# VH-VL binders against q0atu2: the designs that were tried, part 260

Target 1, 119 residues: q0atu2
Amino acid sequence: MLDKKARIRTSREYRNVFEKGKRLSGRFLIIYYVENALDNNRFGFITNKKIGMAVIRNRIKRQLRAIVREYQGQVKNKHDIVLVARAGIGKSSFEGMEKDYIAIMKKAGLFARNANKID

## First folded at step 11 (VH-VL)

Design z75 (framework fv_daclizumab)
Fold by ESMFold2-Fast, scan of step 11:
Structure z75 (fold): chain C 119 residues (1-119), chain A 119 residues (1-119), chain B 106 residues (1-106)
Amino acid sequence: as target 1 above (119 residues)
Amino acid sequence: QVQLVQSGAEVKKPGSSVKVSCKASGYTFTSNYMHWVRQAPGQGLEWIGYINPSTGYTRYNQKFKDKATITADESTNTAYMELSSLRSEDTAVYYCARTDEWYGYMDVWGQGTLVTVSS
Amino acid sequence: DIQMTQSPSTLSASVGDRVTITCSASSSIGYMHWYQQKPGKAPKLLIYDAEYLESGVPARFSGSGSGTEFTLTISSLQPDDFATYYCQQYDSYPLTFGQGTKVEVK
């Protein structure tokens, strides 16, 4: 799970990322991202009924949070980032989602260094 | 049940302005973004911009930034688009369309408003 | 700006035919949608996110593709399907549409 401080929680904050942020699309994920005025990164997660039933959507959200948590130390500081799951994400494996996340974060220039694990 | 109803056809002289309305019903107006798209006679679709009715935030196609003004009145569930300094090239059918949640597909459209600019 | 180019611009077909329309993006995109427009009417959403059928759209419509090449297929053309079809990218602003493909009676 991500710490409460590292999560986008209010509709106002999600709206700010959508309206002022940049976007980048991957195979299973779309990210919206903007610099924040805080001392840390915050992440948000969007799934809708087009992905599938609640059980599938909840599994996807858990898996995405786990991926984000694993790599959070490599993300450039002071960003609000929203991950939007595309309709086809339910067909992906955990590894497929992870690979897509790394690829889009690198393309966005949001990794501070190589995406290999840092001590 | 969900509907967007636009104002009627307009005939304008070059150099004048026109304001088209789009009244929403059957959903929470402030929960969706409202886009404007035009279509010149016999031509394809061209995106003008959008508004978030909850905040008044707007984003424009650069081509229209100094020409189009998009507004919303949440008390009447109505979005507006005003075009200034009209030219014959602005003759087109103008559509409003809402987007559903982060995905940017336009699932409900107004019926269109024909704006004719002639001397 | 991302340019969306459709092929063909006009297609003549008969009821029962399999119809294929292609959309090419000038750069790799992750997100695109298909719309149908009949004369004098507003566009109608058919397919979102390249592959997924909008609610209420008949199962004869399907979409596929990724990167720069996308396809809309009608498996068995019906009289109600004679219309103009548009692709749209939702990868970057400004949002852009293809020029349209008109499906007309042979």
Scores: ipSAE 0.343, ipTM 0.814, lowest interface PAE 3.6, mean pLDDT 88

Design z76 (framework fv_daclizumab)
Fold by OpenDDE, second read of step 12:
Structure z76 (fold): chain C 119 residues (1-119), chain A 119 residues (1-119), chain B 106 residues (1-106)
Amino acid sequence: as target 1 above (119 residues)
Amino acid sequence: QVQLVQSGAEVKKPGSSVKVSCKASGYTFTSNYMHWVRQAPGQGLEWIGYINPSTGYTRYNQKFKDKATITADESTNTAYMELSSLRSEDTAVYYCARTDEWYGYMDVWGQGTLVTVSS
Amino acid sequence: DIQMTQSPSTLSASVGDRVTITCSASSSIGYMHWYQQKPGKAPKLLIYDASHLESGVPARFSGSGSGTEFTLTISSLQPDDFATYYCQQYDSYPLTFGQGTKVEVK
């Protein structure tokens, strides 16, 4: 579980990312990201009913949180990042999801220069 | 039942303005973006812009930034699009269409409003 | 802007035919949607996110593709399917549509 301070929690915080941030699409994920005024990153997660039943959505969120937590220390600081699960993510393996996350984060240039676990 | 009902056809003189309405029902108005799309006679679809009714945030196609103004009234569940300085080239059917914040598919459309600009 | 080019612009087919419409994007996109429009009517969502069938849409409709190339397929054309079809990208602003493909009776 992500630390409370590492989570986007309020509607206002989410809205800020969506309206002011940049957007990039991966195979299974969309990321919205914007710089924040903090010293830490915050992550948000969005799932849609198109993905599937609540059990599926909750599983996806749990998996995404695990992935984010794994690479959290390698992400550039001072960013709010929202992960939106695409409709097809329910058919993806954890590894596929992780691969997509890494790919899209690389494309966004959000990994720190000294990151070592993103190959 | 989810539906969007637009105002009736308009006939306008060049140089005038027109304001088209789109009333939403069957869902929470502020939970979706409202897009506007035009279609000139015998032509394809062209995106004008959208509004987030919950915040009033708008995004426009640069082509229409000086032509269209999109607003929303939460109290009446109605979105509006005003077209200014009308020209014959503005003659088209104008549609409102609902999307979410993420996928961007337009799953519900208004019936369209024909705006005819002629001398 | 991302240009969407559909092929063909017009397609003549018979009931029962397999119909394939292609949509090419000027750059790689993540989100592609397909709509059906009949004369005098608003567009109707058929396929969202390239390959997902909208609720209520017949299973004879399918979508595929990624990157810059996408396809809409009707496995067996029905009388109700004669219409104009549009692809649309939501990868970047401004949102753009293909020019449309009119499927008409042969």
Scores: ipSAE 0.480, ipTM 0.862, lowest interface PAE 1.1, mean pLDDT 93
Fold by ESMFold2-Fast, scan of step 11:
Structure z76 (fold): chain C 119 residues (1-119), chain A 119 residues (1-119), chain B 106 residues (1-106)
Amino acid sequence: as target 1 above (119 residues)
Amino acid sequence: QVQLVQSGAEVKKPGSSVKVSCKASGYTFTSNYMHWVRQAPGQGLEWIGYINPSTGYTRYNQKFKDKATITADESTNTAYMELSSLRSEDTAVYYCARTDEWYGYMDVWGQGTLVTVSS
Amino acid sequence: DIQMTQSPSTLSASVGDRVTITCSASSSIGYMHWYQQKPGKAPKLLIYDASHLESGVPARFSGSGSGTEFTLTISSLQPDDFATYYCQQYDSYPLTFGQGTKVEVK
């Protein structure tokens, strides 16, 4: 679970990340990311009906939040990051989502050196 | 029913400008991005740019940066694309197309507007 | 810019044939779509996110691939499928399309 301060909450904030951010695609995830003017990182999560029914989308959002929370301290400070679940994510395991997240964050240059060594 | 209806065909002289309209109906105009794509006779598709109707934010293909101006009028649910300094090479069918903002697939297209530039 | 190259540029086929169209990206991409265009009409979304069938599109269409190589397959060609097909990347700006593959009657 992410603290309120670490969550992107408004449509305006999501739109800012989409419009001004860079994007990178992984196997199950797309991330959009941009530097912010805050003292902390913020995360957003997007799932749509192409992924599956509400029970599947809710499970995926929960699992993605858990993954982000686990690696939160290893993300370079002052970024807004939106995770967009690809349609095929419903077939992924938790481990598969986690590995994809780590890979894409490393490729984006958003992980501190310690995260790279842990992997 | 979601529809995009474009203005009619135009015949223009070199050096003039043209403004093509794209009227949206059947959905919330500000909830989706509007792209413009052109297709020269017998040729493939070429992306011009997009607008977020909610904010007015635009992004252009560098090739069209100084040639195309994309705008939107939320009060009439209409997007516009103006091309300046027309040349014979600008002869093409111009399409507007709607995207889901996070996935970027163009799921609804206008019928196209033929712009002919003759000398 | 990411260049999308389709192969073949044209192919001749008969109803009932299995048709395969390839799209190659000049750089590894994570996200792409396929469109169908019939003469005088706007393109229509066919496959999104490389392998997912858009609602209302017949099951004979399928997509596969990742990285730099993607394919669109029509398992049993129908008369309504004679059209031009385009791939499109959504990995980086500017958005780019393949040059198109025209599927015509043999």
Scores: ipSAE 0.482, ipTM 0.857, lowest interface PAE 2.7, mean pLDDT 90

Design z77 (framework fv_daclizumab)
Fold by OpenDDE, second read of step 12:
Structure z77 (fold): chain C 119 residues (1-119), chain A 119 residues (1-119), chain B 106 residues (1-106)
Amino acid sequence: as target 1 above (119 residues)
Amino acid sequence: QVQLVQSGAEVKKPGSSVKVSCKASGYTFTSNYMHWVRQAPGQGLEWIGYINPSTGYTRYNQKFKDKATITADESTNTAYMELSSLRSEDTAVYYCARTDEWYGYMDVWGQGTLVTVSS
Amino acid sequence: DIQMTQSPSTLSASVGDRVTITCSASSSIGYMHWYQQKPGKAPKLLIYDASWLESGVPARFSGSGSGTEFTLTISSLQPDDFATYYCQQYDSYPLTFGQGTKVEVK
């Protein structure tokens, strides 16, 4: 599980990322990202009912948190990043989600220069 | 039932201003963004801008930055769009449309308001 | 700005026909929706995120595509389907619509 300090927790924090951040779309994910004034990154996760039932949405969130946790050490610091699950994500494998995350984060230039795990 | 009800048709002289209203019901007004879209007679759809009713944050199409002012009143669940310095080219049906915060589906539309500008 | 170009602008078809409308974006987009509009009425969300049917939309409607090319397909045109259809991108601001495709009776 992500540390408390690594999580976007308030509605205001989410809105700030949406309103002031940049947006990039992947196959299964949309990311909104903006620089923050902290020394660490914070991650948020968004799903809606169009993704599926609550059980599915919760599964997706758990999977996304796992992916983010796996790569968080390789992400440039001082960013708030919100992952928005697209409609098709419910039919995706974990590996597919992971690949999409990596691809979109690369496109956004959010991985650190010394990142080695991303291939 | 979720619905958006707009104010009635307007006939205005060139140089005047008009303020169109969009009253929301059936959902939490502050939970969605409200967009405005215009459609000139026999033409397509053109995005004007949106407002976050919870914060008042607005984003405009640059084309309409000096033409349209979008506001919202939480107490009445009503969004407004004011058009200034009206010209004949501003003659169009103007729609309000609800989107969610993150995905951008315009899933609920007002019935439209015809604004006619003529001498 | 991202320009959305639909083809064709007008389409004459008969009930039962398979209808295909294309939407081309001036640059690669990741998020697009389709709307249906009938005369004197507001647009109605038809397909979201390129290929997902909005609730209540008949299964004869489908969407596909990615990058710069997207399509809306009606497998078997029904009388209720004669309308104008618009694609819309939500990838970047300003949001933009295609010019519309009018599906009319042949």
Scores: ipSAE 0.453, ipTM 0.860, lowest interface PAE 1.5, mean pLDDT 93
Fold by ESMFold2-Fast, scan of step 11:
Structure z77 (fold): chain C 119 residues (1-119), chain A 119 residues (1-119), chain B 106 residues (1-106)
Amino acid sequence: as target 1 above (119 residues)
Amino acid sequence: QVQLVQSGAEVKKPGSSVKVSCKASGYTFTSNYMHWVRQAPGQGLEWIGYINPSTGYTRYNQKFKDKATITADESTNTAYMELSSLRSEDTAVYYCARTDEWYGYMDVWGQGTLVTVSS
Amino acid sequence: DIQMTQSPSTLSASVGDRVTITCSASSSIGYMHWYQQKPGKAPKLLIYDASWLESGVPARFSGSGSGTEFTLTISSLQPDDFATYYCQQYDSYPLTFGQGTKVEVK
């Protein structure tokens, strides 16, 4: 699980990222991201009913948190980032979600180049 | 039942303003974004902007920045769009449409309001 | 602005026909939706996120595509399907729609 300080927790904080942030779409994920005034990164996770039942949405959130945690050391500091799961994410493997996350973060310029992943 | 009900048709003179209303029912008004879209006679759809009723945050198509003002009243679950300095080119059916906060599909639409600008 | 171009602008078809409508984006997009509009009515969501059928929409409708080219297919056209169809990108602001494809009786 990500530490409390690394999580976007309130509706107000999520809306700030959505309203002021940049957007980038991947195959299974959309990210919204904005620089924050903190000394750390914060992550949020959005799944809606169109993805599937609660058990599926909860599985996806758990898997996305695991991926984010694994690569947290690669992410440029001082950003609020919200991951929004696309409808097709239920058809993806864990590896497929991980590849999409890496690709979208690199394209957004949020990943450090040539750095080892953190596990 | 989720429903958006718009105010009736308007006939206006060039140079005047018009304010169209969109009353929401059957859902939590502040949980969704409200967009405005116009359609000139015999033409396609054109996006004007949106409001987040929870925060009052608005985003406009630059083409309409000096033309349209979008507002929302949480106490009456009503969104408004005011058009200023009307010209004949503003003659169109104006729609309000609801989106979810993150995915941006317009799943519920008002019936439309015809605004005719003529001398 | 991302320009969405539909083809054809108009097509004539008969009940039972397979109908395909194309939507082309001026730059690569990751996210788009399809709407149906009948005369005198507001648009109705058909397909979200390029390929996913909205609840209550008949299974004869399907969507596919990625990048710059997307298609809406009606596998066996019904009388209720004579309408204008619009694609919409939600990749960047301003949101933009295609010019529409009118499906009319042959």
Scores: ipSAE 0.444, ipTM 0.846, lowest interface PAE 3.1, mean pLDDT 89

Design z78 (framework fv_daclizumab)
Fold by ESMFold2-Fast, scan of step 11:
Structure z78 (fold): chain C 119 residues (1-119), chain A 119 residues (1-119), chain B 106 residues (1-106)
Amino acid sequence: as target 1 above (119 residues)
Amino acid sequence: QVQLVQSGAEVKKPGSSVKVSCKASGYTFTSNYMHWVRQAPGQGLEWIGYINPSTGYTRYNQKFKDKATITADESTNTAYMELSSLRSEDTAVYYCARTDEWYGYMDVWGQGTLVTVSS
Amino acid sequence: DIQMTQSPSTLSASVGDRVTITCSASSSIGYMHWYQQKPGKAPKLLIYDASNLESGVPARFSGSGSGTEFTLTISSLQPDDFATYYCQQYDSYPLTFGQGTKVEVK
């Protein structure tokens, strides 16, 4: 699970990221990201009905949160980042989602080149 | 053509350590996670943990938290699992297995390494 | 941890019989796979993502189910099918397997 302070929860905060942020697409994920004025990163997660039934969407959301949590230490500070799951994500494994996340974060310049979990 | 070849059987005394190897060939070593699974005599399968060879990130079953250490050497396409503080109940066949890139099924398994712990 | 429970634990059937093995998860899961293990050998992937037959596996094997209840069916049992079958969840860590179902051909 992510800390409360590290989560985007209000419609206004999501709207801000979509309107002012940059967009980058991966195989299974799209990220929208923008610098914030805080001392920490915040993450949002969107899984829509195009992905599948509620059971699948809830699984995807849980797995994405776990991936984000594991790699928190690799992310450049002071960003609001929204992960939007693409329709094909329902067929992806945890490993597939993780690989896609790392690839798009590196491409965005938000990750260290060698993205390892910080101990 | 895709193969995982494990090191040979080991007989160890209680309190010692053992390091089992798993050499991969026929695929890009860093594209797939490598898992370790054990099977005690006459028992079922028990998941130990995995390593992402691309990042070095590891995840363990809590039962093996203080027992197993999983590593990987990209230069030799070899994964390792070290078991410490061996006890008689660690007697088992230990398997390495790769998951596919996207769906998380274990499609290729090593032949297994029997580790016997006896005084 | 998600518990995977198989039924039956053992079964014996005649060649040509239709055999069904069930696997029940303690909570709803997204991914599950079936493996076959013959005595003295490593497990072999049989079915992935509940219903997809792995390449090279005979068409007499099939899988179905979703949520918490899954089944593996062998439509016409052959002597080569003497083995233990394991289900596995890939929804959350730690990964867990069922206890196994040993199939004996009469």
Scores: ipSAE 0.006, ipTM 0.577, lowest interface PAE 13.1, mean pLDDT 85

Design z79 (framework fv_daclizumab)
Fold by ESMFold2-Fast, scan of step 11:
Structure z79 (fold): chain C 119 residues (1-119), chain A 119 residues (1-119), chain B 106 residues (1-106)
Amino acid sequence: as target 1 above (119 residues)
Amino acid sequence: QVQLVQSGAEVKKPGSSVKVSCKASGYTFTSNYMHWVRQAPGQGLEWIGYINPSTGYTRYNQKFKDKATITADESTNTAYMELSSLRSEDTAVYYCARTDEWYGYMDVWGQGTLVTVSS
Amino acid sequence: DIQMTQSPSTLSASVGDRVTITCSASSSIGYMHWYQQKPGKAPKLLIYDASTLESGVPARFSGSGSGTEFTLTISSLQPDDFATYYCQQYDSYPLTFGQGTKVEVK
């Protein structure tokens, strides 16, 4: 579970990340990210109806939150990060989503210098 | 039914300005970005920029940064694009198009507005 | 800017033919879409995220590819399919389109 302080909660906060943030695409995920004025990271999660039925979208959101929480300590501080699930994510395994998340976060330079190695 | 209706054709002289409107109906106007795309006669598509109607935030193709101004009026569900210092090269059909906010596909398009710039 | 190059620029085909259009990006992209445009009309979304069919689009249309190489396939061309097709990247700004592929009657 992600702490409430680590969640992007309002439409205004989501809009700030989309409008001012940088964007990187992975196989199943797109991330938008921007430095914030806080001393902590915040995460947001977007799943479009095009991904599939509500049951599938809820599963995807739950799995993405679990992945983010697992690797939370390796993310550079002071960032707002929104994960957007691509249409094809419904066909992905948990491991596939996890690998994509790690790859895109590394590519974005969002893992702290000499952060804990992903095992 | 979701629909975008644009203003009618314009014939303008070099050096003048033109303002094209795009009226949205059938959805919540502030829930989607509005993009502007042009197509010169017999040519392909060229992206101009977008506006987030909820915040007023705009992003432009650098080629159009001093040419186009995109605005939105939430009270009338209408987006506008103003082109200044018109040249013959600006002769084109101008389209507004709605995107899904997260994936960036343009699923609904206006019918187009022909702007002709001639002496 | 990311350049999107389509091939062929013009394709002649008959009803019932399998048609394949390619789109090459100048750098690896994670996200792209396909549109269809008929003369005098606005473009219509066909496929988003390289391979996902938009609602209401016939099943004969399909998309595939990743990285720098993408394809749009029409498995059995119908009269309604003679049109110009455009690819578009949404990976980085500015957004860019391919130059278009015109599918004409043979």
Scores: ipSAE 0.007, ipTM 0.668, lowest interface PAE 8.4, mean pLDDT 86

